# VH-VL binders against Probable pyruvoyl-dependent arginine decarboxylase (pdaD), part 18

Target 1, 139 residues: Probable pyruvoyl-dependent arginine decarboxylase (pdaD), of Prosthecochloris aestuarii (b4s6j7)
Amino acid sequence: SIFPPQCERISVEEGLKSLSPGEITFAVMARNSTNEHGRLIASSIGVALPADESVYGYLSEHHPYGQTEEQSGEYAEDLAATMLATTLGIEFDPNKDWDEREGIYKMSGKIINSFNITQSAEGQNGLWTTVIACAVLLP
Below, E stands for the ipSAE of ESMFold2; O stands for the ipSAE of OpenDDE; V2 stands for 0.75 times the mean of E and O plus 0.25 times the DockQ between their complexes.

## First folded at step 11 (VH-VL; framework fv_temelimab)

Design c5 (from a38 with heavy chain I54M T57I; at its last look DockQ between E and O 0.36; V2 from the best seeds 0.00; counts 0 for: pae E 6.5 > 2, SAP .541 > .496)
Fold by OpenDDE, look of step 11:
Structure c5 (fold): chain C 139 residues (1-139), chain A 121 residues (1-121), chain B 106 residues (1-106)
Amino acid sequence: as target 1 above (139 residues)
Amino acid sequence: QVQLVQSGAEVKKPGSSVKVSCKASGGTFSTYAMHWVRQAPGQGLEWIGAIIPMFGIAAYNQKFQGRATITADKSTSTAYMELSSLRSEDTAVYYCARGLWFGRLSYFDYWGQGTLVTVSS
Amino acid sequence: QIQLTQSPSSLSASVGDRVTITCSASSSVRYMYWYQQKPGKAPKAWIYDASKLESGVPSRFSGSGSGTDYTLTISSLQPEDFATYYCQQYGSSPLTFGGGTKVEIK
C-alpha cells in the first residue's frame, strides 16, 4: 500500500481523538493465528518513507511462522523498502543498500527511512492465538 | 500449517515440455519467493530458479535460462515451472520450495512433496 | 557460481557416535543453510544462518562456520539421524547446494 506524502506518524492516543465508535477507517492490517502449542507467530507492518516528504512511502504486511518479533519486523521493513523501490523503478537490494551505521536505506542517492509495528506470540495447545498489527490512516 | 502441494508425476518424450504446479496453503504466498529445485535419481539438489509472486519477477539458473519458465498465480496461490526441450538428463524429482526474498532467513523452510518427471524415448 | 564441497560424501557411524560434516565454499558465502533428506522424501530445513536450528531439530545438532568453511555436527547420533545432509548457500546467484553427505548405519 502507498503511504501518502506528508503523512505523519502519531501516537494511538492522538489518533483516537479523531475517531468515533463505529466509524469506518482506512487501515493496513497483518493478521496471524495458530492453535499449535509453542508455535511462534508474528504480524508486522513495515513502513518505508523517503526523506523527501513530497514523495510517497510504502506499507508492507507480513505474518510469518517461526520468526521472532525482530526478524519479522526487519523483514517487513526490507519488504516495504523493496516495494517502494520497485514502484519507483529503482534497483534495490535491502541487504546491500542498508546502512547499518546510519540506520537508513540508500536508494539511488535517496534516503529511505523505515520502521515497523510488530506483534508476536506463541500458540497455546488447543486454543487459537491471534496477533495483529495495524496501521490506521487518518485524513 | 503451511503446505505446498505439487502436481502428479509426468512421463515425457525428448523434445517435449512439462509444466509442474505447486499450490501453497496455510500461509502467505505474497511475501515469500517460490523456488524450484530438482534432484536426479541418486544425485544431489540443483536450483532451477525462483519467482517473487507479488511482483511477478523470476530469476533463473543460467543453466536453465531459455528452457525454464517460472510463473505464479496470486489468486490461486499457485506457482508453475515449465521446462521445454526436455532431455533424458532432465529426468528428476522436481520440488517447489518456499523461502524469504532476502535476509538471513532466506532458507527453504517448506517444500512440496516433489514431482517425478521422467524423460524417455 | 559458488561451488560447495561437502566432506565426506558418505560415512558409516553407529548410534551414539559424534558425526562431523564439513562444507567448503569456493568463495565467501553470504548465508549458509543445511537440509536433511531421507530416501523418497523432500529435503527438510535443518540449520539456517549457519548455526541456528530449525524448529523441531534436536539439540544434538549444531552448526558453525563463516566465510568459506562450515560444519554440521551431531553430538550423539540417533537412529532417526541416518539421512543425507546438504549445505546450501544464499546470496550469490545461482543458489547452489553441496553434493550431500550420506550418513549410514555401520
Scores: ipSAE 0.573, ipTM 0.864, lowest interface PAE 0.9, mean pLDDT 93
Fold by ESMFold2, look of step 11:
Structure c5 (fold): chain C 139 residues (1-139), chain A 121 residues (1-121), chain B 106 residues (1-106)
Amino acid sequence: as target 1 above (139 residues)
Amino acid sequence: QVQLVQSGAEVKKPGSSVKVSCKASGGTFSTYAMHWVRQAPGQGLEWIGAIIPMFGIAAYNQKFQGRATITADKSTSTAYMELSSLRSEDTAVYYCARGLWFGRLSYFDYWGQGTLVTVSS
Amino acid sequence: QIQLTQSPSSLSASVGDRVTITCSASSSVRYMYWYQQKPGKAPKAWIYDASKLESGVPSRFSGSGSGTDYTLTISSLQPEDFATYYCQQYGSSPLTFGGGTKVEIK
């Protein structure tokens, strides 16, 4: 997914102040669930913000099995940043780890920030377990 | 549930090429990597390479660079692996497998049924 | 390239035996995975992140290790456990597998 130019990250608290009942807004949601005992699940949203105000930012979603919160979040962030980087003509090397790619993207001066929103859990005793990560675009 | 269904067995002459397909269903296609792994008769597993369909860029085991071409078609949720200049040593079962490739969790949670490629004169 | 050496290459065991399979890496690896493969079938994910059991894997299986040395253990071998087990790593390209350990019935 893309989002309009000139967006900035804000806190949940500040975002909630800006919303009124009945407003139309856009959201991206990653959702994952399991009923299997011991299954590790995660849901992640990755975000990449361009430096250029005329360029769209990128959102990604990732909902894996068998990844920690850190691993899932980093993959989602990498995915969003790589989407933005390829749009901007920045080199993408699939053989490098995220740490190396992030460094290249930041040194380019064209990507000002990336981050992730992740929830993780492990399934218990055949009960349904669900994890959700969301990002909401304020009007 | 994720399913990976591969094309049927092939018999090839030395020097020719083969193209194996892998159709995915029941899950996310574009943001996962499709890996290719082969297994020669009575031998172990060997990674060939992978593609992430969203980016359209593949990574290869150096051993296969120049001979292997991995592609994907997002509209049909199908990945392809083509191996050229075939030799008898390329006789193997070729698997597609879903996983990651960003150098994090590169393990394969779903596998295709395998495609036997036999190279004989 | 990181080479993985599995030991033993094969073993024969009886139902109820404790079985230990080792996987040694030529240099330290960040992550280790295990697969089970039965004849004529694709490999199945079995153990991830060295010690975490994949869904549906019986609790008699366990994995351990770090750095260069990893093990898969079956505490009490069952008839359905006769298969070949592969370790796999990715800490740098290319992704590599161990040579496999075939577990056979005595």
Scores: ipSAE 0.073, ipTM 0.687, lowest interface PAE 6.5, mean pLDDT 84
ESMFold2 (binder alone), look of step 11: mean pLDDT 89; pTM 0.921

Design c6 (at its last look DockQ between E and O 0.50; V2 from the best seeds 0.00; counts 0 for: pae E 6.2 > 2)
Fold by ESMFold2, look of step 11:
Structure c6 (fold): chain C 139 residues (1-139), chain A 120 residues (1-120), chain B 106 residues (1-106)
Amino acid sequence: as target 1 above (139 residues)
Amino acid sequence: QVQLVQSGAEVKKPGSSVKVSCKASGGTFSTYAMHWVRQAPGQGLEWIGAIIPIFGTAAYNQKFQGRATITADKSTSTAYMELSSLRSEDTAVYYCARGLWFGRLYFDYWGQGTLVTVSS
Amino acid sequence: QIQLTQSPSSLSASVGDRVTITCSASSSVRYMYWYQQKPGKAPKAWIYDASKLESGVPSRFSGSGSGTDYTLTISSLQPEDFATYYCQQYGSSPLTFGGGTKVEIK
């Protein structure tokens, strides 16, 4: 997904101060669940922020099995940044890893930052375990 | 539960082409990489290439660059691998397998395999 | 291209034996995975991130290693462990597999 130009990340505390009870806004949610013992699950949202004030940013979601928190978050972040890079006409080599491609994107001067929000867990037999990651867009 | 179902076995003549399909169900299609791996009779596994459907961008093992074409149809959740200029040494079982782009994670789900036999 | 050398290429062992399979990379890799393949079947994910067991894999299996040298160990071999085991890496393109280790039960 995309989000409007000129957005910036703010803390949950700052965000809550800017909202009134009952206000409606847009949110993106990634969710994952398991009841399998030892099953590694994660939910991630990746975010990529453009340098250009007229360009939309990108959000991605990813909810894998069998990935660590770091792997899941990095993949979501990479998806968001690569979607933004494609929009900006930055060519990429799909065989290069995130570290190399991140360097190329940043050297272009067109992507100022990327980050991810990830929650992970391991399942317990007979118990449902759920992980959720959310991003909320504020006016 | 993710399932990958491949098209049936094929017998081909040298110099022709084959196109193998892989239909995915029970999971997210567009943001996972679909990889293609082959196994010649009595031999090990060889990576051909991959595609992430949301980008439409394919990556190839250099050995197959120019002969292999990997595509995806997001509307049908189906990936395709086409191999041209077939030779007898291309006789193999061709698998599709789901993984992440970048090869940093294992292939968590595999298709049943498609036997392609190239004989004169 | 990173080459993975598995050793041994095949072995025979008795039920209850400890079996060790090695995978040596031509240069350091960050991501090492193992697959089990039975005759006539597709490979199955077995060990991820060098040492973590996939769901449903018996606890007699373990994996270890880092850099260039990795191992898969079966602490007490069982008849159902008859299979070929492959290691797999991605440190640079192309993604490569080891040559496989065929495990046969006497």
Scores: ipSAE 0.077, ipTM 0.693, lowest interface PAE 6.2, mean pLDDT 84
Fold by OpenDDE, look of step 11:
Structure c6 (fold): chain C 139 residues (1-139), chain A 120 residues (1-120), chain B 106 residues (1-106)
Amino acid sequence: as target 1 above (139 residues)
Amino acid sequence: QVQLVQSGAEVKKPGSSVKVSCKASGGTFSTYAMHWVRQAPGQGLEWIGAIIPIFGTAAYNQKFQGRATITADKSTSTAYMELSSLRSEDTAVYYCARGLWFGRLYFDYWGQGTLVTVSS
Amino acid sequence: QIQLTQSPSSLSASVGDRVTITCSASSSVRYMYWYQQKPGKAPKAWIYDASKLESGVPSRFSGSGSGTDYTLTISSLQPEDFATYYCQQYGSSPLTFGGGTKVEIK
């Protein structure tokens, strides 16, 4: 998904001030569910922002099984940043770890920020457990 | 939950090509890499290559470079592996397998396998 | 490419036995994984990141190791454990597998 140019991240509290119950809004959502006891699930939204404010960033969605919250989040963030890096013509080794590539992206001066929003949980026997991560886009 | 369903068995002549499909369901198709691994009769496992659908770029084992083509259709959540210039040594069960990319390649789900027999 | 050598290639054991399978890499690997495969079936993810059990894998299984040497251990072999086990590395491209260890019933 595309992160609109000049879009700013705000707190949930601040964002809620612009929303009314029943209102339709644009969102990028990751959802994951399990009914397996002990099964680790996660939902992640990754975001990568370019240095040039006139250029769009990227949003990624990832919902894995068996990944920690950190692993899932980093993966989503990596996806978003790598997509942006590819678009911006940044050269990188895809076999390198995220920490290394993130450094390359930042050192390029073309990607200034990346982050993720992640929720994880373990499944409970006989019950459905759902985790959601969501980016709401406000005009 | 996550399922990979492959196309049926193939019988091919030497020099021909084969294209195997792998349809994914029950999970995210675009954010995972779809790998192809083969296993000759009574032998071990051999990695052919992989594709990350969201990027559209495939990586290959050098052994198969130029002969294997891996593609993905995001709209149908289907990955493909085409192997050309087939020889008898290519007789094997071909598996698609889902895995992460970016330095951690672990195959958490596998297709049922597709037997490709190359015989004159 | 990194070569993985499994030892032994095959072994015969009885129910209740302790079984140890080793996987030796020609060079240090970043990650090591294990798979279980039964005849006529696709491999199943079994152990990831050297020591973490995949969902549904019994606790009698364990994995350990670092660098070039890794092991899969079954503390008490059960009838359903008779299968072929493969190690798989990603230290560098291409991905490679061990030759497999077939655990047979004595």
Scores: ipSAE 0.131, ipTM 0.733, lowest interface PAE 3.0, mean pLDDT 91
ESMFold2 (binder alone), look of step 11: mean pLDDT 90; pTM 0.922

## First folded at step 12 (VH-VL; framework fv_temelimab)

Design d1 (from c2 with heavy chain K106R; at its last look DockQ between E and O 0.44; V2 from the best seeds 0.00; counts 0 for: pae E 7.4 > 2)
Fold by ESMFold2, look of step 12:
Structure d1 (fold): chain C 139 residues (1-139), chain A 121 residues (1-121), chain B 106 residues (1-106)
Amino acid sequence: as target 1 above (139 residues)
Amino acid sequence: QVQLVQSGAEVKKPGSSVKVSCKASGGTFSTYAMHWVRQAPGQGLEWIGAIIPIFGTAAYNQKFQGRATITADKSTSTAYMELSSLRSEDTAVYYCARGLWFGRLRYFDYWGQGTLVTVSS
Amino acid sequence: QIQLTQSPSSLSASVGDRVTITCSASSSVRYMYWYQQKPGKAPKAWIYDASKLESGVPSRFSGSGSGTDYTLTISSLQPEDFATYYCQQYGDSPLTFGGGTKVEIK
C-alpha cells in the first residue's frame, strides 16, 4: 500500500475528533487470530515516509505467529522502508539485519522517518484471541 | 495453513543442472523469504540461499555462488532453485523453507517435503 | 563463517531421564534456533529466539543460552522425543546449522 503525499501522523484521539458519522475514509488493516494456548500473535502496519513530501510513502501489513510486538513492528517497518528504498534507487542488502538496513536507509537522506503500529497478544486455550492494527487516512 | 509442495525426485549426471520447484499456498508468498536448504544422506543441514519474491533479489551462501540460481514467480506463488555443474557430492534432499528475513526471526517456520536429487555417473 | 558444535553427537537415555543437548558457536551469535527432525521427514521448528517454544512443542522442552553457548533440555524424556535435534544461528552470512544430536530411547 501507498502512503499519500503531504499526509502527517496524528494521534488516535485527535483523529477521532476529526471524524463525522457516515464519513468515508481510507484504512489499512492487519488482523491476526489464534485459539492455541500460548501462541504469540501480532498485527503490524509499517510506514515509511520520503524526505520529498511530493512522493508517496509506503505502508506494509504483517501479521505473524511467534513474534513479539517489537519483532513484528520491526519487520513491518523494514518492509515499508525497503519498498520505498527500492523506488528511490537505494540499494538494499538482504544479508543485513534490519538495524543495519535502517541505518543505511536513514543515512541516504531520502527516507525521513519510519514507524509502526502494532498490537500483540498471547492465545488462551478454548478462547479466540484477535489482534488488529489499523491506520486510517483522514481527509 | 501454510503449505510448501516441492517437485519430485530427480536423477542427474555429473555436469548437468537441476531445477527444483516449491509451490506455496495458504499464506503470504511475496513478502516472506523462501530459503533453500539441503541435506546429504546421513548428514546435517546446509543453507544454499534465499529470495524475497516481492524484491526479486536473492542472497547466496558463498559456497554456491555462481552455481545456484534462486528465482520466484509471484503469479504462481512458486520459488525455484537451480543448481548447475552437478557433482556427486551434490546428492542430497533439497528443502524449501519459509521464514522472515530480519533479525530475530530468520528461522524456518514451514518446510517443504524435500526433493531428492541423486547425481551419479 | 560461524561454526556450531553440538554435543553429544548421539545419546541413549531412558524414558523419564533429563536430557541436555549443547550447541557451542565459534564466535558470539545474534540468534539461535532449534529444529527437531524425525527420520524421513523435514525438520520442524522447535525453539526460537534461544528459549521460546514453537506452537505444539511440549512444555518438557526448554532452551537457554546466550553469546556462544546454548542448550536444549528435555526435562522428562518421552518415547516420541526420538529424533535428531539441530541448532541454527544467524550472525553473519551464511547462516549455519549444528551437526545434530541424535536422541535414542533405551
Scores: ipSAE 0.045, ipTM 0.645, lowest interface PAE 7.4, mean pLDDT 82
Fold by OpenDDE, look of step 12:
Structure d1 (fold): chain C 139 residues (1-139), chain A 121 residues (1-121), chain B 106 residues (1-106)
Amino acid sequence: as target 1 above (139 residues)
Amino acid sequence: QVQLVQSGAEVKKPGSSVKVSCKASGGTFSTYAMHWVRQAPGQGLEWIGAIIPIFGTAAYNQKFQGRATITADKSTSTAYMELSSLRSEDTAVYYCARGLWFGRLRYFDYWGQGTLVTVSS
Amino acid sequence: QIQLTQSPSSLSASVGDRVTITCSASSSVRYMYWYQQKPGKAPKAWIYDASKLESGVPSRFSGSGSGTDYTLTISSLQPEDFATYYCQQYGDSPLTFGGGTKVEIK
């Protein structure tokens, strides 16, 4: 998904002020569920922002099994950043992990920020456990 | 949960080609690397190559360069490995394995059940 | 390519024994992983990033090492642990596996 140019991240509290019940808005959502005891699930939204504000960023969605919150978040963030890097023509070594590639992206000066929003949980026997991460886009 | 289901066993003659499929379900397909690893009878594991479906570009062990072709169909979440010019030495169980690529982890977290390919005259 | 040499290639042990498997790399690797494989089955991810246990792996397993030398240890061998273990490096292309260490019942 696209992070619109000149879009600004605001707090949930601020965002909620502009929302009304029944209103339709755009959102990128990651959802994951399990009813398996001990099964680790996560939902992540990754975001990557370019240095050039006139250029769009990227939003990624990820909902894995067996990944920690940190692992899932890094995956989503890396995905978003790598997609953006590709768009911006940044060369990278695919053998490098996220930590190294992130450094490359930042050193390029073309990607200035990336982050993720992640929620994880462990499944309980006989019960459904759901985790959600969501990016809401407001006009 | 994530599952990788491979196509059935193959019996091939030397010089022919074989194409093995690996269908993924229960998770994201496009952003994980799908690797192919084979294991000759009673032997160890050998990496053939891999593809990241979202990019569509495959990487190969130089040993198999020009003889192995790895492809992916995102619409069906299926990866393929075609090996040409088969020889008896290619007799092995061929595994697809999902490899983490994005993030910090770089290991095969899920494996297919394996596909036995027998090459005999 | 980076060659991984496992030692021993096979060992016989009894339930309750401490088992140590080593994996030596021809060059320094950043990422080392271990897999467990039982006869007729696909390998299973067992230890990742040298020392982290995959989900579902018993705590009697441990991994350690850096650079060129890595170790998988079973503190007290259980019946379900008899299998072949492989180390694998993801630091350089092509990806390579160790020759495997078969842990057999004495």
Scores: ipSAE 0.566, ipTM 0.858, lowest interface PAE 0.7, mean pLDDT 94
ESMFold2 (binder alone), look of step 12: mean pLDDT 89; pTM 0.909

Design d2 (from c2 with heavy chain L105Y; at its last look DockQ between E and O 0.56; V2 from the best seeds 0.00; counts 0 for: pae E 7.7 > 2)
Fold by ESMFold2, look of step 12:
Structure d2 (fold): chain C 139 residues (1-139), chain A 121 residues (1-121), chain B 106 residues (1-106)
Amino acid sequence: as target 1 above (139 residues)
Amino acid sequence: QVQLVQSGAEVKKPGSSVKVSCKASGGTFSTYAMHWVRQAPGQGLEWIGAIIPIFGTAAYNQKFQGRATITADKSTSTAYMELSSLRSEDTAVYYCARGLWFGRYKYFDYWGQGTLVTVSS
Amino acid sequence: QIQLTQSPSSLSASVGDRVTITCSASSSVRYMYWYQQKPGKAPKAWIYDASKLESGVPSRFSGSGSGTDYTLTISSLQPEDFATYYCQQYGDSPLTFGGGTKVEIK
């Protein structure tokens, strides 16, 4: 998915104050579920923002099994940033770790920030467990 | 529930080529890497290469560079591995396996059932 | 490229025994993984990041190690644990597997 130009991150509390009941808005959602005992699940939205506010950023979805909240969020963030880097023509080595590639993206001056929204849980036997991560785009 | 289903067994002559397919279902296709790994009879596992479909970029074990071609079709959620100039030592079970492409979590969490390729004159 | 040497190549043990298999790298590796493979079946992810168990893996399995030396331990061997276990690293291209350790039940 694409992060629209001229947008910035706001808190959930501030976003809710900006919405009226019955409004229609765009959302990006990642969802994951399990009924397997002990299965670690997560849902993540990654976001990457370009330095040029007139350019689109990227959003990614990632919903893995067997990853911690931190691992899942890092991958989603990495994916969004790498999609943006590819679109912007930033050269990178895909075999390097996120820490090194994030540094390259930031030094380019074309990607100013990235972050993630992640929810995680561990399944209980015979019970469905679901995690959802959402990003809502406000007008 | 992620499933990887591969094409059926093949018998090939030396010097020919083979193309194995791997269809993914029950999960995200385009943002996960699809890896190819082979196992000769009575032998261990050998990585051939991988592709991440959303980027369209394939990477190869240098041993197979020039003989292996890995592609993906996002519209059918199917990855392909073609191996050319086949020799008898290419007789093996060929697996597709899903994993992450980047970072420290690169391992194969789901595997296809395997495709036996037999190279015999 | 990094060579992974597993030891022993095979072993035979009784139900209830503690078994340990090793994976030694020719140079330091960043990430180590383990797979279980039963005859005629595809490998299954078993242990990731050296010590973390994949979902559904019994707690009798454990992994440890860093740098060049890694181990997989089964604290109390069960009949369903007979299989070949492979280690795998990523940190050099190509990624590589160990030669495998076949675990047989007496």
Scores: ipSAE 0.036, ipTM 0.644, lowest interface PAE 7.7, mean pLDDT 83
Fold by OpenDDE, look of step 12:
Structure d2 (fold): chain C 139 residues (1-139), chain A 121 residues (1-121), chain B 106 residues (1-106)
Amino acid sequence: as target 1 above (139 residues)
Amino acid sequence: QVQLVQSGAEVKKPGSSVKVSCKASGGTFSTYAMHWVRQAPGQGLEWIGAIIPIFGTAAYNQKFQGRATITADKSTSTAYMELSSLRSEDTAVYYCARGLWFGRYKYFDYWGQGTLVTVSS
Amino acid sequence: QIQLTQSPSSLSASVGDRVTITCSASSSVRYMYWYQQKPGKAPKAWIYDASKLESGVPSRFSGSGSGTDYTLTISSLQPEDFATYYCQQYGDSPLTFGGGTKVEIK
């Protein structure tokens, strides 16, 4: 998904002030569920922002099984950043780990920021456990 | 739980093409790489190529470059592998396998059931 | 490409035996994985990152190694462990598999 140009990240508290019940807004959501005892689930939104404010960034959605919150989040963030890097013509070695590639992206000066929002949980026996990560875009 | 379900067995003549499908369910499709691996009868495993659906671009083993085409349809969570100019040595079970594209843990965590492709005159 | 040589190609063992399989790479490998395959079935992820067991894999399995030399060990072979095991590297393109090691019942 696209992170619109000139879009600014704000706190949830601040964003909620702009929302009213019944209002329709754009959202990118990652959802994951399990009813397996001990099954690790995660939901992640990855975000990558370009240095050029006139250019759009990227949002990624990832909801894996068996990944830690950190693993899932980093992967989502990596995906978003890599998509942006590809769009911006940044050359990279896909065999390099995220920390290395992240460095390359940042050193290029074309990608200035990336982050992720992730929630994880472990399944309970016989019960459904759901985790959600969501990016809400407000006008 | 994640499942990869592949299309049925194929019998092809030399020189023809085959297209195998792999439908994923139970997990994220677009963010994982879908790999294609084949195994000739009684032989080991050989990597053909892979695609990251969200990127839409595929990578190939040079051995199959120009002959294999890997595609993905995000709307149906289905990956495809087409192999052209078939020859007898292409007779094998073809597997789709899911894995993370980046990072330390990019092993194939889920596999399709395999599709037997037989090439014979 | 990085060639992976497994040793032995096959072995016969009895239940309770300690089994060691080696995987030697022609060049240093960054990421090594192991798979278990039974006849007529797809491979199953078994060990990732050289030494981490996939979910559901019994603790009698272990993996170790770095650089060019890796090993898969079964401390006490069980009936369900008879299968073919493959090592696989994902450190360099194209990714490659070892030739496999078939663990047969003696």
Scores: ipSAE 0.497, ipTM 0.851, lowest interface PAE 1.5, mean pLDDT 93
ESMFold2 (binder alone), look of step 12: mean pLDDT 90; pTM 0.920

